# VH-VL binders against q9umr5, part 363

Target 1, 268 residues: q9umr5
Amino acid sequence: SYKPVIVVHGLFDSSYSFRHLLEYINETHPGTVVTVLDLFDGRESLRPLWEQVQGFREAVVPIMAKAPQGVHLICYSQGGLVCRALLSVMDDHNVDSFISLSSPQMGQYGDTDYLKWLFPTSMRSNLYRICYSPWGQEFSICNYWHDPHHDDLYLNASSFLALINGERDHPNATVWRKNFLRVGHLVLIGGPDDGVITPWQSSFFGFYDANETVLEMEEQLVYLRDSFGLKTLLARGAIVRCPMAGISHTAWHSNRTLYETCIEPWLS
Below, E stands for the ipSAE of ESMFold2; O stands for the ipSAE of OpenDDE; V2 stands for 0.75 times the mean of E and O plus 0.25 times the DockQ between their complexes.

## First folded at step 16 (VH-VL)

Design pm19 (framework fv_nofazinlimab; at its last look DockQ between E and O 0.76; V2 from the best seeds 0.82)
Fold by OpenDDE, look of step 16:
Parts: C-alpha cells; structure tokens; sequence
Structure pm19 (fold): chain C 268 residues (1-268), chain A 122 residues (1-122), chain B 112 residues (1-112)
C-alpha cells in the first residue's frame, strides 16, 4: 500500500484548494490515504507560524503514529515553512518525502499582484519597521519576511525563519537540525512564473543579497554552515530540485503536468 | 498632528454587544498598530488586542474568549472594537491607541483616544 | 502570560521630594533583537493614559527630565526626581515583549 499523504495549505488558503491534487493522487496512487489539514484557513493563516506549527503538529502526530512505514508531506506556499519547522521540532517524525510546493523557504521580500492588496510597493520597503517588532512578529507574514536591506534586523527580530534556518544562534539549533535530517527526501518545487514567491528562487533556498542579486542555495550561509542540514541533505542525495516554468502560484497544486513530473515520483 | 477620536459613551444591557470606533487623523493608518485597552472604574489597564490594518486581522487577548472583535477600515482610517455577550464586569472606559515609528523602529501607544465609557447594566 | 508586578500600589509623596516605582516581570523582557520592550505610562485623573518611557529608559517628547526609567531583565524602575503637583495620577508599567502584552497593577501617586 501507498504511504499516507499529508497536505498543508498556504496563506489565505484552505483544504478546498487541493481538490485537484487529491484527484491526481487518487488516480495515480489508488488507495492512498490523503489528509488535507483544515487548520488556520483563510485569514487565520496570518496567525503566528509557531502557533500554526503547534496546531499542525497536533494534527499530524496521530497520522504518523498510524503509519509506521512513514508518510509524505505536501506543503504549499507558507505551508512549506510550517512543515519545515514541524520537521525541525519533531524528534520522532517519520516523513519519507517532504514536498515543498512553491514555498518561500528562504523568506519573502516582494509585493506581487497576489499580495498587492496586503503589501503595496511602498510598503515593501518599509514593512521591516513593523515586521521586525514584537507587534509584527505576531503575524505569519512577518515571521518569514526577509528584508535583504535590513539583514541585521531580520537576524535579530525574526522569531521564526531566522531560527529554523539556524541563522541566529539558539539552544535548539543542533536538535532541530538532527530532527530535520530525519527526512528521506526534500523535494523543492517552484518556478520563475510563480508571481508571488519573491524571489521565486526562495523556493529553492535562493535569495537576495544586499544588492538584491539572487544567490543560489549553495551560496547561502545556511548552506555553507549547514545550519539546519541543507548541505548534509544535498551530499547524501536527499534534495530534489524541480523547477517548472509557466505555472502561477495558485496553480501549483492543480497542474497535472507538474504533479506527474515533480510530485508523483515521490509518493511511492 | 495625529489624533484619535473615539465614539461616544454607550449604555448596554447584559448579553448585548457594543461597537466602539476610533478614527485616526493626521497621518497614515495602515502600517500602524491600533491597540485597544480598557479600564474598569477604579481599576488598572487591560490589553484587549490590536490590529495592524494592512494585515486585516487582529491579535486578541485570549482572556476574552472570542468576545472581542477588532477591525479596521482603511478607507476611513477607522478602527473598531466590538465586544459581545456583555456583562456587568465589562463596564469600563475603552481606549484606542496608535503607535509610531522612530529611528529605531516601531513603538506602540504614542497616541491615545479620549476613551469611550461603556456601561453595562440591567 | 507575563505577570507585571508594581510596587508600591500607593505612593504618597511630599511635593519636591523624589519618588520611585518598581516594576517586576515574571520573566525576562529581553526580546530577540536585544531590546527590552518595557514601557511606563502616566494617567492623570480624568485623562487618557500617556506614554512616558519606552524601552526601559527612553523618554517621550515633552516628558520632563525629572522622569527617568531604568532596569534590565525582570526589574525596572521609574523615578521622579522632584515630584510636582501635576505628577499626581496612576503610573503603569507594560511589557511588549511577549504576547499577550500585559500591564502592571498601577501605582497611585498622591501628594501628602
């Protein structure tokens, strides 16, 4: 039988968005038990990410317990960060494949059409002011806001991304790294036509430098220092990068070709 | 000059709801946290919650168990605090307050409304 | 929740004399950025609260220099070097480091 699949949605999203993905999985892997976690839907997805991690943890623990052979995680957009954190804090997870579906794994610094109503262009340059404060860090968006022009504030004030990245020293860094490394495969999915994840390379742990030049994963300090295990995972062949063009952010979970190429191979 | 002007005093029956408004003027609205604090007669200050209008949702003190709803209308630069299932112990002056930015970052409670007295009585 | 404990709760002071209010938190108020988000507020009779001090020791504009804030970690103090009649009111400390943000009980300053 196929391993259970757990799906975690993204910002302003819900379980309903994954109806096509469920159909694809059912068609290609009949009998697969797929659970789309219906937590923190809609505006509730703006709640602090650590709160979300706790909620999702409570939901996945029973599922994992019933699947001693392991499970697969499909985590979309913001959900990808939640899942990465989840795998970092859980010392007993049994995740075979962690599929990060267009997730801002290295953070977000952009104001695309999808988020314009929330973050106008003028706000992008100034969002660090509120985000890197206790008041701002109570919202998920701020938890992975990564302003390349204010790296010091990010490193010190980010209560989520900087921590799970191991960019800021903390007492759990070693343990979190150990936990995360339990994953069988890390499947990174994203693409240049996403239109939301900014830069789109964030889905592959790439990100801006101080000049807003995009650097690749292997150029990032988190990789070079192996702060949470990326270098180790890559070395053992556990990282899969699956870029795809022509897919908008809201279509990653509903594109058949994407599913067959980037997701399906890792559900067996 | 930034000013916060709140709606007038309210007298409510137990079990009813009250909605207090806080209109901001003299600056931008969306990127500042609007906090709501109440003070029962002769008592101290209690933090209800706050909203950052651009985010569209508020952060609530769980002590109120979902009875508080904080919203913001960016078009009118007005924040609202609604308290439902009113009880006599909800009798208090309710304050809105706004933060500001300085050279070091965001600081809350730089400006205060004049307060709104809400009386809950049978 | 972080508990903020002020002392004393009542503070009778003679005009011209100094005053000191203590505020203790149940846990450290140092945030990840190294700042300590401890605030002091003044509420005069019949008025809205007014922020006096932010981040432990920074005076707001218009606040007389006779007011000073100090402290670190879990222990903080507001001092008034020479109490004036206009200083009558209730003073509150507040922590903004950990949600939910919480106030102290308040200290009522009165003139003897």
Amino acid sequence: as target 1 above (268 residues)
Amino acid sequence: QVQLVQSGAEVKKPGSSVKVSCKASGGTFSDYAISWVRQAPGQGLEYLGYIIPIFGIARYNEKFKGRVTITADKSTSTAYMELSSLRSEDTAVYYCARGSYDSTGYEPFDYWGQGTMVTVSS
Amino acid sequence: DVVMTQSPLSLPVTLGQPASISCRSSQSLVYSDGNTYLYWFQQRPGQSPRRLIYKVSNRDSGVPDRFSGSGSGTDFTLKISRVEAEDVGVYYCMQGTKWPFTFGQGTKLEIK
Scores: ipSAE 0.911, ipTM 0.965, lowest interface PAE 0.5, mean pLDDT 95
Fold by ESMFold2, look of step 16:
Structure pm19 (fold): chain C 268 residues (1-268), chain A 122 residues (1-122), chain B 112 residues (1-112)
Amino acid sequence: as target 1 above (268 residues)
Amino acid sequence: QVQLVQSGAEVKKPGSSVKVSCKASGGTFSDYAISWVRQAPGQGLEYLGYIIPIFGIARYNEKFKGRVTITADKSTSTAYMELSSLRSEDTAVYYCARGSYDSTGYEPFDYWGQGTMVTVSS
Amino acid sequence: DVVMTQSPLSLPVTLGQPASISCRSSQSLVYSDGNTYLYWFQQRPGQSPRRLIYKVSNRDSGVPDRFSGSGSGTDFTLKISRVEAEDVGVYYCMQGTKWPFTFGQGTKLEIK
């Protein structure tokens, strides 16, 4: 039988968004136990990411305990950051495949559709001013906001992303790396037509330099220093990159071709 | 010049609700923290919560047991604080406040509303 | 919650003399970015509060030079080098490092 699958949703999202993904799994892998975690739905997804990590941790513990053979994680958008933090802080996780579905793994630097209708002036060049403050860090978008033109502020003020990426020294870095490295596979999914994740290569651990030129994963300091295990995972053949063009941000979990190509093979 | 103008005084019965408005003028509204603070007669200041209107969600002081709701309407540059299940100890002046940006970043509580007295009595 | 403790709570001062208000926090106010989010406010009788000092020692625009802030970690001080009649009111410290952000109890400054 198939390992249980745990699904973690993204920003302004809910469990209903995954109805098509659930259908695909049921059709191709009948009998798979799939749990879509119904926490921090909608606007609650703006709560501090460490609060979300704590809540999701409490929810996944009993599921993992009932599945000693292991589980899979499918983590969408902001949910991929929650899942990566879970893999770091849980000494006892038994995750085989961590499937990161268009997640801003190296951060976000762009107006999202969620921001465009809220403010008539472009916000990306100015958002660092509130995000890199204690007031801003109480909201999830600011926890992974990564302004390449104010990288020093990011490195010092980020309460979440700079820590889980090992971009700022902290006492848990060695333990978090050890825990993360217990994952069987890291499956990275994303594409150039996403329209929300900016740069889209953040889903593959790429990100802008100060000139907004994308440096790919292997050019990032966190990879080169192996800060949380990316170099080690790649060397053992545990990183799978599955880019796909033509998919918008809200369509990643409702595209059958994407599922069959990028997700299904890893749901053993 | 930033100004915060609050709605007028309210007299309420225990168990009811009150909704105080705070209209901002000047500058951008949506990317600032709009905070609510109260002061009981002869007492100190107490932080209720704040909203950053572009995110549309507030952070709340848990002391209020989910009785406070803070919202914002960007089209009118107005923030609202609603306090439900009113008790006599909720009698206070309620202030809204907005931060500002300087060369070093965001600083809270630069501009204050005039205050709204809410009196809770039978 | 971070508890902010001010002393004294009542401060009678002779005009023209210095005044000093202490504020202590129950934990360090140094944030991950190295900044200390400690603020001072003045509330004159019948008025809304006014920010005087931000991030420990920075005077706001329009605040007289006789006001200064200092301190680090958990111990902070607001000083008035010479008290004037317009300085009467209540002074509050506030921390903005850890939510919920909290105020001290206030120090009522009065002229003898």
Scores: ipSAE 0.767, ipTM 0.906, lowest interface PAE 1.1, mean pLDDT 91
ESMFold2 (binder alone), look of step 16: mean pLDDT 91; pTM 0.937

Design pm2 (framework fv_nofazinlimab; at its last look DockQ between E and O 0.84; V2 from the best seeds 0.87)
Fold by OpenDDE, look of step 16:
Structure pm2 (fold): chain C 268 residues (1-268), chain A 122 residues (1-122), chain B 112 residues (1-112)
Amino acid sequence: as target 1 above (268 residues)
Amino acid sequence: QVQLVQSGAEVKKPGSSVKVSCKASGGTFSDYAISWVRQAPGQGLEYLGYIIPIFETARYNEKFKGRVTITADKSTSTAYMELSSLRSEDTAVYYCARGSYDSTGYEPFDYWGQGTMVTVSS
Amino acid sequence: DVVMTQSPLSLPVTLGQPASISCRSSQSLVYSDGNTYLYWFQQRPGQSPRRLIYKVSNRDSGVPDRFSGSGSGTDFTLKISRVEAEDVGVYYCMQGTKWPFTFGQGTKLEIK
């Protein structure tokens, strides 16, 4: 039988968004038990990411317990960060494939039509002021806001991304790295036409430098220092990069070709 | 000069709801946290929650068990606090407050409204 | 929740004399950025609260220099070097480090 699949949604999202994905999985892998976690939907997805991690942890623990052979995670957009954190804090997870579906794994810095109301151009440059404060960090968006022009503030004030990245020293860094490395495969999915994840390379652990030049994963300090295990995962062939053009952010979970090419191979 | 002007005093019956407004003037609105604090007669200050209008979402003190709803209208630079299922214990002066930015970052509670007295009595 | 404990709760002071208010937190108020988000507020009779001090020791504009804040970690102090009649009111400490943000009980300063 196929391993269970757990799906975690993104910002302002819900389980309903994954109806097509469920259809694809059912068609190609009949009998697969797929659980789309219906937690922190809609506006509740703006709650602090650590709170979300705790909630999702409570939901996945029973599922993992019933699947001793392992499970697959499909985590979309903001959900990808939640899942990465989940795998970092869980010392007993049994995740075979962690599929990061267009997630801002290295953070977000930019405005798009989809998030224009949250990140207007005029605010993008100044969002660091509120986000890198206790008041701002109570919102998920700020938890992975990564302003390349204010790196010091990010490193010090980010209560989520900087920590799970191991960019800021903390007492759990070693353990979190160990936990995360339990994953069988890390499947990174994203593309240049996403239109939301900014830069889109963030889905592949690429990100802006201080001049807003995009650097790839292998150029990032988190990789070079192997702060949470990326270098180790890559070395053992556990990282899969699946870029795809022509897919908008809201279509990653509903595109058949994308599913067959980037997701299906890892659901065995 | 930034000013916060709140709506007038309210007298409510137990079980009803009250909605207090806080209009901000003299600056931008969207990127500042608007906090709501109440003070029962002769008592201290209690933090209800706050909203950052650009996020259109509030953070609530769970003590109120979902009875508080904080919203913001960016077009009118007005924040609202609604308290439902009113009890006599909810009798208090309700304050809105706004933060500001300085050279070191965001600082809350730099400006205060004049307060709104809400009386809950049968 | 972080509990903020002020002492004393009542503070009678003679005009011209110094005053000191203590505020203790149940846990450290040092945030990840190294700042300590401890605030002091003054509320005069019949008025809205007014922020006096932010981040432990920074005075707001217009606040007389006779007011000073100090402390670290879990112990903080507001001092008034020379109490004036206009200083009558209730003083509150507040922590903004951990949600929910919480106030102290308040200290009522009165003139003897």
Scores: ipSAE 0.929, ipTM 0.968, lowest interface PAE 0.5, mean pLDDT 95
Fold by ESMFold2, look of step 16:
Structure pm2 (fold): chain C 268 residues (1-268), chain A 122 residues (1-122), chain B 112 residues (1-112)
Amino acid sequence: as target 1 above (268 residues)
Amino acid sequence: QVQLVQSGAEVKKPGSSVKVSCKASGGTFSDYAISWVRQAPGQGLEYLGYIIPIFETARYNEKFKGRVTITADKSTSTAYMELSSLRSEDTAVYYCARGSYDSTGYEPFDYWGQGTMVTVSS
Amino acid sequence: DVVMTQSPLSLPVTLGQPASISCRSSQSLVYSDGNTYLYWFQQRPGQSPRRLIYKVSNRDSGVPDRFSGSGSGTDFTLKISRVEAEDVGVYYCMQGTKWPFTFGQGTKLEIK
């Protein structure tokens, strides 16, 4: 029998967006218990990510308790950051596959077409000014905003991403790394035609340097220092990279080929 | 020069609602925190919540949860605060305020509206 | 919620003499970026509040240099070196480190 699957949605999202993904799982793995968590819907998805982590933690505890042999996580967009934080803060999680579906794992630096209804003019060069303040950090977008031209501000003011990446020293770093490393597999999914995640390589722990040149995961300090376990996971063969072109941000959970290639093999 | 101009005084019955406007002029609007603060007669200041208009989403003080709605219209540079289920204790002057940016970063409450008196009387 | 406690609540001062207002927070106001988000406001009779001091000790433009702020952690002070008649009003501290951001109860400064 198949391990239960927990699905965590992204920004301005809800559980209904995953109806096709649910059908794919039911067709290929009949009998799988799939729970799409319906928390922080719509504009509630802009609440601070630590508040969302707390809420999702409360929801997953009983599901994990009922499945002592383990569960899988499928986490979309902003939801992939929530899930990575869950894996760090939960001493007793039993997640086998963490499937990160086009998530800004190293941050976001772009005012893309999806977000342009929020930003009638380009804002990426100036958003750091409010994001790196206590007023801005009360909103999820600012929790993972990563301005490569103000990296010192990011490192000091980020209340979320710089902490879960181990980019800023904190007393929980050792225990969070230990907890994260209990995951069986980290499955990274994304692609160049996403259109929202900027740079799209953030879904694979790549990100801009100060010249906006993308450095790959293995060139990042967080990998080289193994600050939260990426180098250790790669050495175990526990990191799966599954890039796919031709998929827009809202289509990752409704593409059959993507599911068959990148998701289905990891839903044991 | 930034100015915040609020709508006029209101007299309301208990159980009704009030919507106060705050129009910004003389500067940018969308990427600042626009805050709402009230002051009951003879009392101190109380923070209701704030909106960053570019996110079109507000943070609320839990004391007012479910009764306060804060919105913004970027096209008119106007923020709104609506307080529902009014009680006599809601009688207060309601202020909007905007921050500013300087060399040290974002700083709140640099510019204040003139205040809007809301009187809740049976 | 972070509680901000001011002392004294009423402060009669002789014209030309110094004044000192204390503000204490229920927890440290030092944020992860190393800044302390502690502010002082003045409200003159019949007027909207006015920001005087931001981030503990930084004087706003147009604020006379007789006003100064100091402190760290949980203990903060606003000082007026020589009180003038125009300084009459209520003074508030505010913290901006932890949501919901909160004000002290106010200190009424009056000329005796």
Scores: ipSAE 0.840, ipTM 0.924, lowest interface PAE 0.8, mean pLDDT 91
ESMFold2 (binder alone), look of step 16: mean pLDDT 91; pTM 0.934

Design pm20 (framework fv_nofazinlimab; at its last look DockQ between E and O 0.70; V2 from the best seeds 0.83)
Fold by ESMFold2, look of step 16:
Structure pm20 (fold): chain C 268 residues (1-268), chain A 122 residues (1-122), chain B 112 residues (1-112)
Amino acid sequence: as target 1 above (268 residues)
Amino acid sequence: QVQLVQSGAEVKKPGSSVKVSCKASGGTFSDYAISWVRQAPGQGLEYLGYIIPIFGVARYNEKFKGRVTITADKSTSTAYMELSSLRSEDTAVYYCARGSYDSTGYEPFDYWGQGTMVTVSS
Amino acid sequence: DVVMTQSPLSLPVTLGQPASISCRSSQSLVYSDGNTYLYWFQQRPGQSPRRLIYKVSNRDSGVPDRFSGSGSGTDFTLKISRVEAEDVGVYYCMQGTKWPFTFGQGTKLEIK
């Protein structure tokens, strides 16, 4: 029998968005218990990420308790950040595969299809001013907004991403790293034609330096210092990178080739 | 110069709703917090909630038990606050306010509307 | 919710004399970024509120230098070095560190 699968959705999203993914799992892994969590749908997905983490934690606890042999997480877009925080804060999680489906793991710095606004200048160069304030941090996109030109503000004002990345000292850093390292596999999925995640390499823990040059995961300070366990996981062979071109942001969970290549092998 | 102009006074019956508008001019709108605050006669200030129009959603003070709805229309630079299931204790002046940016970051409540008196009377 | 407590609630003062208003919060107002989001507002009779002081001690443009703010953590003070007739009104502190952001009850400044 197959381990249960828990699905966590993204920004402006709901459980219905995953109907095709559910069909694929049923076809290839019949009898798998799949739960698409029906929390923080639509506009509620902009609530602070720590509130979302708390709500999703409460929902996953009974599912994990009923599956002592383990579960899998499939976490889409913003949902991948929720799931990574879950893996850090839960000392009793039993996640085997954490499948991060086009998630902004190192942050977001770009105008997106979700935020198409008619401005004379790019929104991304100015958004840091409100995002790095208590007023902005009450919204999820500001919780992972990462302006490479204002890294000092990011490091100090981010109430979520800088903490789960271990980029700012906090008393839970050692425990969170230990908890995260209990995951069996970290499956990173994304691609250059996503159109929303900016830079798209954020889905693979890559991000801009101050010149907007993308540094890959292995060039990031959080990897080099192993602040939350990326270097350790890579050394174990537990990180799987599955890039795929030609897929737009809303199509990751409805592409059969992507499922067969990047997701199916990890649903033991 | 930034100006916030609110809609006119309203007299409402208990159980009904009111929608107050706040039109911004003389500056940008979409990347600021547009806040709503009320003041009952002879009383202090209460924060109802705020919207950052570029995100299209608002943050609400739970004291109002889901009775408040805050929206924005970026094309007209206008924010709206709707309060439903009105009670006599909702009689108040309702203010909108917008922040500003400086070298220390975002600062709230730099610009205030003139206020909109809402009277709830049976 | 963070409770903001002002003292006194009524402050009669003689023209030309100093005035001091206290504001205490139920928890620290120091945010993760090191800033303290404590604000002071003035509301003159019949007018909208006006921001005087932002982030504890920063005087807003056009606010006379007789107004000053100070404090840290949970205890904050607004001082008026020489009260003038136009200073009559109600003064509010507000915290912007923890949602929902909250105001003190107000201090009514009166001329004796």
Scores: ipSAE 0.820, ipTM 0.922, lowest interface PAE 0.9, mean pLDDT 91
Fold by OpenDDE, look of step 16:
Structure pm20 (fold): chain C 268 residues (1-268), chain A 122 residues (1-122), chain B 112 residues (1-112)
Amino acid sequence: as target 1 above (268 residues)
Amino acid sequence: QVQLVQSGAEVKKPGSSVKVSCKASGGTFSDYAISWVRQAPGQGLEYLGYIIPIFGVARYNEKFKGRVTITADKSTSTAYMELSSLRSEDTAVYYCARGSYDSTGYEPFDYWGQGTMVTVSS
Amino acid sequence: DVVMTQSPLSLPVTLGQPASISCRSSQSLVYSDGNTYLYWFQQRPGQSPRRLIYKVSNRDSGVPDRFSGSGSGTDFTLKISRVEAEDVGVYYCMQGTKWPFTFGQGTKLEIK
């Protein structure tokens, strides 16, 4: 039988968004038990990411317990960060494939059209002011806001991304790395036409330098220092990069071609 | 000069709801946290929650078990605090406050409203 | 929740004499950025609260220099070097490091 699949949604999202994905999985892998976690939907997705991690952890633990052979995670957008953190804090997870579906794995720095309704004014340059404060860090968006022009503030004030990245020293860094490395495969999915994840390379652990030049994963300090295990995963062939053009952010979970090319191969 | 002007005093029955407004003037509105704090007669200050209008979602003190709803209207630079299922112990002066930015970052509670007395009595 | 404990709760002071208020937190108020988000507020009778001190020791504009804040970690102090009649009111400490942000009980300063 196929391993269970757990799906984690993104910002302002819900389980309903994954109806097509469920259909694809059911069609190609009949009998697969797919659980789309219906937690922190809609506006609740703005709650602190660590709170979300705790909630999702409570939900996945019993699923994992019933699947000794392992499970697959499909985590979309913001959900990808939640899942990465989840795998970092769980010393007993049994995740075979962690599929990061257009997630800002290296953070977000942009106010695209998708976010303009949330940020009606261009806040990209100034969002650091509120985000890198205790008041701002109570919101998920700020938890992975990564301002390349204020790296010092990011490193010191980010209560989530900087920690799971191991960019800031903390007592759990070694353990979190060990836990995360339990994953069988890390499947990174994203693309240049996403329109939301900024830069889109963040889905592949690429990100801006101080001049807003995008650097690849292998150029990032987190990779070079192997702070949470990226270098180790790559070395053992556990990282899969699946870029795809022509897919908007809200279509990653509903595109058949994307599913067949980037997701389906890892659900066996 | 930044000013916060709150709505007038309210007298409510137990079980009803009250909605207090806080209009900000003299500056921008969206990127500042608006905090709500209350003070029962002769008692101390209690943090209810706050909203950052650009996010459109508030952070609540869980002590209130979901009875508090904080919203913001960016078009009118007005924040609202609604308290439902009112009890006599909800009798208090309710304050809104706004933060500010300095060279070091965000600092809350730089400006305060004049307060709104809410009396809950049968 | 972080518990903020002030002492004393009542502070009678003679005009011109110094005053000191203690505020203790149940856990460290040092944030990840190295700052300590401890605030002091003054509330005069019949008025809204007013922020006096932010981040332990920074005076707000217009706050007389007779007010000073100090401390670190879990122990903080507000001092008034020479109490004046206008200083009558209730003083509160507040932590903004960990949600929910919490106030101390307040210290009522009165003139003897």
Scores: ipSAE 0.920, ipTM 0.966, lowest interface PAE 0.5, mean pLDDT 95
ESMFold2 (binder alone), look of step 16: mean pLDDT 91; pTM 0.929

